# Designs tried in a protein design chat: VH-VL binders against q9h9l3. Part 293

Target 1, 176 residues: q9h9l3
Amino acid sequence: PRKMVAIDCEMVGTGPKGHVSSLARCSIVNYNGDVLYDEYILPPCHIVDYRTRWSGIRKQHMVNATPFKIARGQILKILTGKIVVGHAIHNDFKALQYFHPKSLTRDTSHIPPLNRKADCPENATMSLKHLTKKLLNRDIQVGKSGHSSVEDAQATMELYKLVEVEWEEHLARNPP
Short names: E, the ipSAE of ESMFold2; O, the ipSAE of OpenDDE; V2, 0.75 times the mean of E and O plus 0.25 times the DockQ between their complexes.

## First folded at step 14 (VH-VL)

Design Da1 (framework fv_amlenetug; at its last fold request DockQ between E and O 0.77; V2 from the best seeds 0.00; counts 0 for: pae E 2.6 > 2)
Fold by ESMFold2, look of step 14:
Structure Da1 (fold): chain C 176 residues (1-176), chain A 120 residues (1-120), chain B 108 residues (1-108)
Amino acid sequence: as target 1 above (176 residues)
Amino acid sequence: EVQLLESGGGLVQTGGSLRLSCAASGFTFSNYAMTWVRQAPGKGLEWVSGISYSGEYTDYADSVKGRFTISRDNSQNTLYLQMNSLRAEDTAVYYCAKVPYYGSGSFDYWGQGTLVTVSS
Amino acid sequence: EIVLTQSPGTLSLSPGERATLSCRASQSVSDNYLAWYQQKPGQAPRLLIYGASNRATGIPDRFSGSGSGTDFTLTISRLEPEDFAVYYCQQRYSSPLTFGQGTKVEIK
């Protein structure tokens, strides 16, 4: 049986005008929400904008951070062969410079049965915060001090569990 | 085998300066963040300073900020701590320590330490 | 600065007994950014636990960590003679990185 993990990443701005999103933290949890990986990551390029209000990343976090190349290798080793759950997960994979097999990817921002449970239009792209509040009665991303990637990854896994049986059956009948 | 060897400790007067060195072997030094932690005789541990793998990012405890400078030479596998304007409360065993890839911000390998004694 | 307060200051026990060491933070240590170290006389500290509950490489399973927020615990399920030492907790949530004052586990 294929193991399932959830991932969430925080990004900082690099490159011209800080417009490139570069990985600065990654959290991975297992099916039960236990933390498998959670580290700050130092991008190989100069950080122009920490984006702290959303990312929670500060200069101090970079002092002990794992080099991007090393962190990427560790993260990809964890993800290989597993079903990976995320929210708007294409952004996380882009920051990792990686493309996970579509058949093993689950994106809670694009699951119609999940939107239906939240009384939202099936085609809408719903925020993780909104879905978590509506379906789990839980507040995440509270305040302006930045997101917790551990908290977000755990919420993403719990949301997927709400529709897991239905959605896995759908995907089995409708392979990507 | 990871080895960290501190040197440069000794007796110095208040207001004086001292440079500590930490020679590293058994791992790719340039890929790891490094840290200085001190322990006054008979006391607990106090974080002093840290430096990123490339040397670009540094941080200091408030008690040493402006007086101590952490640096590294990746070509010589050596970590440094320049200590200026020394005070009696800086008397301690100074350890260099390696930051691991898992549980970063904790310290998995430590040197034997070098004693710095500051007397008035 | 986050102050870590360990209790008890000294724990006197016999080999084979369970040791429970407490670490309380002055404010929440988010995302379980807490580590535990062992220091034996004349030696540098040894990393035992990171992330509040993950054993470092080579650490026997009699050592376990738990807790979140402001309250953290190190448990040694059955004390061995080599476990009589001083134990420190350490947070990495915010700068400056801080250690607790230590708990000495000594033979009764």
Scores: ipSAE 0.692, ipTM 0.868, lowest interface PAE 1.4, mean pLDDT 92
Fold by OpenDDE, fold request of step 15:
Structure Da1 (fold): chain C 176 residues (1-176), chain A 120 residues (1-120), chain B 108 residues (1-108)
Amino acid sequence: as target 1 above (176 residues)
Amino acid sequence: EVQLLESGGGLVQTGGSLRLSCAASGFTFSNYAMTWVRQAPGKGLEWVSGISYSGEYTDYADSVKGRFTISRDNSQNTLYLQMNSLRAEDTAVYYCAKVPYYGSGSFDYWGQGTLVTVSS
Amino acid sequence: EIVLTQSPGTLSLSPGERATLSCRASQSVSDNYLAWYQQKPGQAPRLLIYGASNRATGIPDRFSGSGSGTDFTLTISRLEPEDFAVYYCQQRYSSPLTFGQGTKVEIK
């Protein structure tokens, strides 16, 4: 089997108005859903907006957080050479200031067979929460504590596994 | 090679103040978060306070909030714990500990501790 | 706060025997947020396991950690004389950081 991992990141707002999305947590799981990495990350710039209602990030999480440069190195070491699965993964890579090869990237927010399986328009961008509920009958991102990046990464991997064979064949015929 | 050496412990009366220091060596002190953990005589471990590598972020146990202040001087490789309004239940050996990059929020190196005794 | 309950309170064993220590969390904790420490009499604690199952640098293979959710286990496959000590679990999942009350492994 191909070495495959799923990634999910939480971001906080930095910059003058908090409009810059900075990495504050990253979770990586393997094909079986085992956690390979899960750390709070300290942005290099002052945090203006923790975006807690979505990110789940609080000031206290930054006390023992891993500096961004160090965390980035750790994460890249895990991702290198792997097929990386994510949902709207371009946002994660942007926050990580790292772009994985397109041929080794899988974005569950842009897989038509996955949407079809969920009775959604093939070209629509569906949320991870919706797809997870529809296809896995599981509720994620519930409550007021914000997202769980581990849970989201695991859900992303499980969703991809539903269409892995079909999608990998498609990509083989149509390399990005 | 990593060394943490606590100092400043001693006997103090209830309501008194004390400042603990932790001298760090053998690693780039300014790159790591630090923590204080205490242990009452014959009891278990209790997390007291934490501080980020730059000192910008701090956190405290509820039992010490408003009374204790954690700080650091990276130019001197020293961690501090200012303890005010001390109580009998604050009697403990106080350890400073280093927070690693892997498993942040755990503590990979500890000092030998300094004893604080609060008497009535 | 997350309460960690360790069991048993005391474990009496002989050298060479297998030791199994339990740590139960009052809430679900991601495995990456659970650590184990060893403390010998008169010494500072020493990190044994981080992330539930990762041995810290210099820790012998006879020490292993496992578990997920609310139940975690530290196993010492074959007790050595130097392993008789108090062991603590610790979570970093949420503030405040908390320790278990400890399990004393003593010689039978």
Scores: ipSAE 0.793, ipTM 0.898, lowest interface PAE 0.5, mean pLDDT 95
ESMFold2 (binder alone), look of step 14: mean pLDDT 92; pTM 0.937
OpenDDE, look of step 14: ipSAE 0.632; ipTM 0.857
ESMFold2, fold request of step 15: ipSAE 0.475, 0.480, 0.495; ipTM 0.786, 0.799, 0.817
ESMFold2 (binder alone), fold request of step 15: mean pLDDT 91, 91, 91; pTM 0.933, 0.934, 0.932
OpenDDE, fold request of step 15: ipSAE 0.763, 0.764; ipTM 0.888, 0.889

Design Da10 (framework fv_amlenetug; at its last look DockQ between E and O 0.91; V2 from the best seeds 0.00; counts 0 for: pae O 5.5 > 2)
Fold by ESMFold2, look of step 14:
Structure Da10 (fold): chain C 176 residues (1-176), chain A 120 residues (1-120), chain B 108 residues (1-108)
Amino acid sequence: as target 1 above (176 residues)
Amino acid sequence: EVQLLESGGGLVQTGGSLRLSCAASGFTFSNYAMTWVRQAPGKGLEWVSGISYSGEYTDYADSVKGRFTISRDNSQNTLYLQMNSLRAEDTAVYYCAKVPYYGSGSFDYWGQGTLVTVSS
Amino acid sequence: EIVLTQSPGTLSLSPGERATLSCRASQSVRDNYLAWYQQKPGQAPRLLIYGASNRATGIPDRFSGSGSGTDFTLTISRLEPEDFAVYYCQQYYSSPLTFGQGTKVEIK
């Protein structure tokens, strides 16, 4: 079977008024939730807004951070050829300046069977926090210290496992 | 192989200044964050300061903030520590250390250190 | 500031025995940003473990790390003569980066 990983990224604001989202942390876990990658990343451009409430990123985290170009190379090497699971994953790929094959991409924010299990409308875009609480009885992203991308990646993988058999069969019958 | 060589240590009086250097080889210096860690004779390790790969971001222990300045010259593959207003408590072996890409914030390679002795 | 307290201060053991070293943090070290180092007299420290449980390059498999939150452990499954040294834990979750005070593993 083809290897599967889950990814989550934290972004900071760069560019005018801090509106551009630039990668500042990336976490990747395997099928069992073991951490394959988790590092802070220093964007090549000046950080305007750390977005700390959500990202958990502070200036001090940038001191030891890996350069974006290096981190991107390491991350893409892990992702290549694998099924990559994420939540609203297009944002993560955009921050990585990368496009993963659609046939190997799984987005837990847009899986109808997952929404059905959560008693949500099939076509709704549901937050990771909400789905995790409803379906795994777990509180994530708690407190004011920002999100943990490791925690979020692990939750994303566990959510996908709930519908993996059904959804993989659906995609085999309905190739993107 | 990675090599880090500190220099510039010596005897200095309280209130004096000293500049430490760390010559790096065996890796692409400009791609790695760097750190100074010190160890007083017979004592444990104390983090002093860190600097990002470009030099844009720095951080300091409270005990040295305002007195020490970390810097780097990526064209010379050299890390520096400018130490001003030295105190007896700054007496230590000073190590430069490299920050790895995996486990960043840990220190995977260390120099052999240079001794700074501060006396009255 | 996260204070790391190591125990015991000194661990007296014979070669072949199992060593268990503890590191307790004053606050949770989130996402297991904890490292372990070995230091022999007259030498610079050597990185053993990062991320609480990942062995650094070239470190023998008799060294293992475990724990999370506030309680971390370094285990040396079977002490070799070269393993008698001082061991430090270090957190890199928050600034200032801090080390424990050390555990000396010595020959009984």
Scores: ipSAE 0.754, ipTM 0.903, lowest interface PAE 1.1, mean pLDDT 93
Fold by OpenDDE, look of step 14:
Structure Da10 (fold): chain C 176 residues (1-176), chain A 120 residues (1-120), chain B 108 residues (1-108)
Amino acid sequence: as target 1 above (176 residues)
Amino acid sequence: EVQLLESGGGLVQTGGSLRLSCAASGFTFSNYAMTWVRQAPGKGLEWVSGISYSGEYTDYADSVKGRFTISRDNSQNTLYLQMNSLRAEDTAVYYCAKVPYYGSGSFDYWGQGTLVTVSS
Amino acid sequence: EIVLTQSPGTLSLSPGERATLSCRASQSVRDNYLAWYQQKPGQAPRLLIYGASNRATGIPDRFSGSGSGTDFTLTISRLEPEDFAVYYCQQYYSSPLTFGQGTKVEIK
């Protein structure tokens, strides 16, 4: 079986008025939740909005940040050939300017059995925070320090594991 | 092999200025953030300043803000620390250190340091 | 700033013994952004552990790091003669970057 990893990225605002979402941190964990990658990343363009309240990114984090083009190469090397799990993962791939094969992608924001287990509408898009609280009885994304991409990636993996068997069987019968 | 070589240290009077240099080799200097860390005689380590790979972002300890300036010349593979308004408490061995791509904010390679002595 | 307090100040042990060093943070060091360094007299520090538990390149497996939140530990499973030195923890979660005051591991 293919190895599975979970990814979560934090973005900052660049471009005019900070409307462009640029990768500023990426965390990747393995099936056990061990951190394989966790780096602050420096966008190629000037940061206009750090979005700190959500991203947790501050100016100080950019001092030791890895250049985007280098980080991207490192991240893609890790993801290649893997089943990649994420929440609303299209945002992460967009920020990475990379798109993983759909057949190897798992988005916990679009898994009906997961929502069902959480007593949510199957076709609704639920937040990672809500699902984590309902299914794992764990609070994430709390406080004033912003999100932790490591914490979020770990939570995402744990959520997926709850429905892995059922969902993988479903996908095998219904390839995307 | 990664090498970092500090220079520019010496004896300076209180209120004086000094410019430290760190010559880097054995790695692509322009791809890595760099930092200065100092150690007073017989004391522990103190972070002084950091600079991003391009030099666009800098950060300083409160104890040196407004007095010290970190910079780099990527074409020369050199890191600098301009120290103005020096005080007795700035007396220390100053190390330049490299930030790895993994564990950003830790320092995987260090120079041997250069001694700065500020006399009153 | 995050203040790191190391304990004990001095650890007196014999070669072959197990060494346990503690580093306590004044507030949570999120995502385990905690490093450990070794420094011998007259030498620059050497990175041992990053990310609280990851061994740096070339570091012997007798060195290990653990912990999370506010409590971190460096363990030397079996002390070698060359391991007697000063050890520092360092957080890089938030600015300013800060070091512990150090623990001296000396020969009993």
Scores: ipSAE 0.024, ipTM 0.633, lowest interface PAE 5.5, mean pLDDT 92
ESMFold2 (binder alone), look of step 14: mean pLDDT 93; pTM 0.950

Design Da2 (framework fv_amlenetug; at its last look DockQ between E and O 0.65; V2 from the best seeds 0.00; counts 0 for: pae O 4.7 > 2)
Fold by ESMFold2, look of step 14:
Structure Da2 (fold): chain C 176 residues (1-176), chain A 120 residues (1-120), chain B 108 residues (1-108)
Amino acid sequence: as target 1 above (176 residues)
Amino acid sequence: EVQLLESGGGLVQTGGSLRLSCAASGFTFSNYAMTWVRQAPGKGLEWVSGISYSGEYTDYADSVKGRFTISRDNSQNTLYLQMNSLRAEDTAVYYCAKVPYYGSGSFDYWGQGTLVTVSS
Amino acid sequence: EIVLTQSPGTLSLSPGERATLSCRASQSVSDNYLAWYQQKPGQAPRLLIYGASNRATGIPDRFSGSGSGTDFTLTISRLEPEDFAVYYCQQYRSSPLTFGQGTKVEIK
């Protein structure tokens, strides 16, 4: 059987005026929610805006951070050949400068059965926080100190499990 | 084989200065963050300072901030700690340590340590 | 600053016994950014566990870590003669990085 992982990333602002989003943390969990990877990552260019309110990234986290090229190699080795679950996952792949096969990608922000379970419009893009509260009765991203990519990756996997059988059957009948 | 070899410790008077060195081998030094940790005689471990793989980011314990400067020379595979305005409470064995890629912020390889004794 | 308090201060045991060492944090160590080290007299510390429960390279499986939040445990399932040493926990969640005061595991 094909192994499944969930991923979540946090980004900081680099480039002119801090407008470029660059990877600064990545967390990957397995099907059971066990952490396979969780490290801070130092982008290849200088950080202009830590975006701490959302990213949770502070200067202190960069002192021990792994170089982007090294971290990317380690992350891609974990993802290769696996079904990868995420929320708005295109942003995570963009930050990794990488493309994962669509047939192996699951995006909890774009699963109509999941929205239906949350009593939300099937084509609406719902936040991870909202879906997690409604469907798992859990509060994530609590406070204003930023997100935890471990917490978010774990929540994303649990959300997918709620629709996994139905959605995998749908995708088998309707290949992307 | 990863090796970290500290040097530069010794006996110094209060207010004095010392520069510690840590020679690294057996790994690509320029790809790893590095740290200084100290241990006073008969006491526990205290984190002193850390530096990112390129040297751009540094951090210090409050007890040494403004007096100690961490630096690195990636061309010579060497980590440094410049210690100024030394006080009796700085007396300790000083270890350099390597930060791993997994569990970053823990320390997977340590040097043998170099003793700094600050006398009044 | 996250203060780590280890207990007991000293643990007197015989070879073959199970050792259970505790580390309590003054505030939550989010995402289990906690490590354990072993230190013998005249030697540098040796990394045993990172991420609360992951064994470092080359560490025997008799060492295991567990816990989350504010309460963490190092377990040595069957003490061997070389395991009598001082053990430290360390958090790397936030600056300043801090260590516990140590637990000495000594031969009874």
Scores: ipSAE 0.833, ipTM 0.927, lowest interface PAE 0.7, mean pLDDT 94
Fold by OpenDDE, look of step 14:
Structure Da2 (fold): chain C 176 residues (1-176), chain A 120 residues (1-120), chain B 108 residues (1-108)
Amino acid sequence: as target 1 above (176 residues)
Amino acid sequence: EVQLLESGGGLVQTGGSLRLSCAASGFTFSNYAMTWVRQAPGKGLEWVSGISYSGEYTDYADSVKGRFTISRDNSQNTLYLQMNSLRAEDTAVYYCAKVPYYGSGSFDYWGQGTLVTVSS
Amino acid sequence: EIVLTQSPGTLSLSPGERATLSCRASQSVSDNYLAWYQQKPGQAPRLLIYGASNRATGIPDRFSGSGSGTDFTLTISRLEPEDFAVYYCQQYRSSPLTFGQGTKVEIK
């Protein structure tokens, strides 16, 4: 198996007026889409806005949630040394208060060949939902229950796999 | 060895109150979420309430919301269930159970339970 | 709430036979957050399987869990005399946490 994982995080609002995005769930899948990690995470600060419509996070999910510091350690252990695939992944890393090496990061929101394949402008930022529908003929983030980070991570991995060969060659020729 | 020991059960009249305790040992109590699950005589299992490791977050079954309160004292390694306005349908063996790891909602260790009987 | 329906209600088998227990959810149990428990008369439940397919510590290999979405299965490959008990499934992805009504595995 490839040393590649895909990550997706859900955030809630903390701090004044809930403007601080805090990690509340993290899902990591391997190259085959198998779940390596999937936990609700308890932010260090009081949650002001669960952002349930998007995050899918509810107060009840925090009952058995993993404290942030512990979760962060677990997640970093998984990510270390691996190629990490995500969509708009800078948000995930920010929430984790961790930044993965750029050379080992793959952001599906910034892969021109992927957009081209989806008949989108190469330099446009397309949503995960849109790309998944166009390229995988799959509906994600459907319903009122909020997003599934596992589903999103799996979709992200599948999307990347469509352009993996081309993109990896590009990166090899043009290291970041 | 993980041990959970419930106490406080007994006979109570309808409308009465009872406080259950669960003494925990054999693990770092303050690191784990805890839960109460009950079982009416001859019936199946029913989740009652859960509490986070720190006690900051709690959750309840609809059947007990507003009447039951889950709490914990991590300094005493003890879980509590305050039961008010008890009804006949609350009659059951009440188990305290431990969450096996962070993020889980399954229960890897259970006490032997304490019987609560609510009579009219 | 997610309603879990177990089938059959009672399973009558002989030692050495294979037991297959079903648990169906009224809606998808996200990410296979499903557990299985064993309960013998007069005893507290014992965790068998978590995460749909992970065997709990100390649980014999003859117990296995499978399934996803709305359909889950507990399999006992070869029943031992001590395996005759009531088995419950439980979901823990959505509140309220819910149990199935149980399947009784009894000796034929």
Scores: ipSAE 0.023, ipTM 0.644, lowest interface PAE 4.7, mean pLDDT 93
ESMFold2 (binder alone), look of step 14: mean pLDDT 93; pTM 0.949

Design Da3 (framework fv_amlenetug; at its last look DockQ between E and O 0.03; V2 from the best seeds 0.00; counts 0 for: pae O 12.6 > 2, placed apart)
Fold by ESMFold2, look of step 14:
Structure Da3 (fold): chain C 176 residues (1-176), chain A 120 residues (1-120), chain B 108 residues (1-108)
Amino acid sequence: as target 1 above (176 residues)
Amino acid sequence: EVQLLESGGGLVQTGGSLRLSCAASGFTFSNYAMTWVRQAPGKGLEWVSGISYSGEYTDYADSVKGRFTISRDNSQNTLYLQMNSLRAEDTAVYYCAKVPYYGSGSFDYWGQGTLVTVSS
Amino acid sequence: EIVLTQSPGTLSLSPGERATLSCRASQSVSDNYLAWYQQKPGQAPRLLIYGASNRATGIPDRFSGSGSGTDFTLTISRLEPEDFAVYYCQQYYRSPLTFGQGTKVEIK
């Protein structure tokens, strides 16, 4: 069987009016939740909006941060050939300037069996915080200090495990 | 082989100034964040200041904020620390150190240090 | 500011013994952004452990790190003569970056 990882990224605003989302932290965990990668990343463009309330990123984090090009190379080496689990994962891939095969991508924001377990409409887009509270009885993203991408990646993997057997069977019958 | 060579230390009077330099070789200096750490004689380690790979972001310990300025010249592979308004408590060996890609914020290579002595 | 307090101040042991060094943080060091260094007299520090438990390149496996939150441990499973030195913990979770005051491991 293919190895599986979960990823979560935190983004800051770059470009005009800070509207471009640029990668500033990335965390990757394995199936057991062990951290495989967790580093702050300095975008190549000037940061206009740290988005700290959600991202948890502050100016001080950029002092020791890894250059984007270097971090991207390290991250993609980990992701290549693996099933990658994320929440609204298209945003993470966009920030990485990367396209992962759809057949190897799992997005917990859009898995009908997972929504069903949470007593949510099957095709609704549900937040990671909401699903984690309902299905794992765990509070993540607590306080106003912003999100932890390690915490979020770990929660995403645990959520996927709840529906893994059913969803993998569904995808085998319905290739993307 | 990574090498970090500090220079510019010496004896200086209280209120004086010094500029420390750190010459880097054996790695692509412009791809790495750098830091200064000091150690008073017979004492422990104290973080002083850090600077991002491009030089755009800097940070300082409260004890040196407003008196010390970290900078870098990526074309010359050199890190600097401008120290103004020196005090007796600034007496220490000053190390420059490299920040690794894994465990960023730890320091994987250190110079041998340069001694700064501030006399009253 | 996160204050790191190391214990004991001095650890007197013989070669072959196990050394256990403690580092306690005044606040939680989330995501385990904690490092350990070794320093011998007249020398620069040497990075041993980053991320609380990851050995730096070239560090022998007799060195291991563990812990989370506020309590961290460096273990040397079997002391060798070259291991008698001062050891520092360092957090890189929040600015200002801080070091513990050190634990001296000396020959009994």
Scores: ipSAE 0.745, ipTM 0.902, lowest interface PAE 1.2, mean pLDDT 93
Fold by OpenDDE, look of step 14:
Structure Da3 (fold): chain C 176 residues (1-176), chain A 120 residues (1-120), chain B 108 residues (1-108)
Amino acid sequence: as target 1 above (176 residues)
Amino acid sequence: EVQLLESGGGLVQTGGSLRLSCAASGFTFSNYAMTWVRQAPGKGLEWVSGISYSGEYTDYADSVKGRFTISRDNSQNTLYLQMNSLRAEDTAVYYCAKVPYYGSGSFDYWGQGTLVTVSS
Amino acid sequence: EIVLTQSPGTLSLSPGERATLSCRASQSVSDNYLAWYQQKPGQAPRLLIYGASNRATGIPDRFSGSGSGTDFTLTISRLEPEDFAVYYCQQYYRSPLTFGQGTKVEIK
């Protein structure tokens, strides 16, 4: 079986009005929740909106942040060949300007058995926070200080593990 | 076209055994969970048993637990129901049915059924 | 187990009329885990609706499902002669899977 990692990214707003989402932090954890990567990342464009309330990113975090191109290389090296788990992971990949093979991608926001387990409509897009509370009895993203991408990545991995056997078997018989 | 064909039904005495088969075609059998549903004469529908696509997981109604065994042979595209210790109340038309989606418990295709009659 | 109670037991209507069938669950059922079937005499059941409101393949537009929680409804907007049959609801939210006792739609 392939190694599995979970990823979560935080983005800031760039562009004329801050409407462009740019990668500002990336966290990657292994199957056991150990942190493999956790870095602040410097976008190539000027940050207009730090989105601190959600991202947790502040100006001080960018002082020694890793340039985007360098960070992307580091992250891709970690992801290559692995099963990558994330929540609404298409946003993370978009921010990374990278697309992982579909057959090796797991998005916890689109796993019907996971929603069913949480007594949610299987076709609904539920938040990571809600699923984590329902299924893990854990509170994440608490307060107004912003998200912790490490915490979110760990929660995402734990959620996937609840349905891993069932979902992997499903994917094996119905590959994307 | 999806087809399900039940066989093995007939007359059996109370306490006897019977093995039903369901031959599947028109779809990738090994990719779908399957179920047995029965209907007593003039009565409604009753779920009997279900089996996952791989056969790893099975489930039963309380009324048949310990007496019935659901199984499948994916190489033969066949679903089975071994019925032991049969009772009069087991008399019914037995349908095999296909589950349309993984994780779903609805049944999108049904066979025409096979009649099982248990007499004392 | 989740008990599904259908009402009415028999619904007598004329072609062209609107039919409303109810299915009540003894406990809350997630919206996506309720199905409706049609059965005609001497035939196997046919899936009409899944996930409470999704029409199965090949099912005419006049059939629709709605509801949430404990109350679900199957609606036939304009009855056709071929629609007179017995209708069953079924939940697959919790094991054991269970059916309602059925509603017979007959010609007035």
Scores: ipSAE 0.000, ipTM 0.555, lowest interface PAE 12.6, mean pLDDT 92
ESMFold2 (binder alone), look of step 14: mean pLDDT 93; pTM 0.947

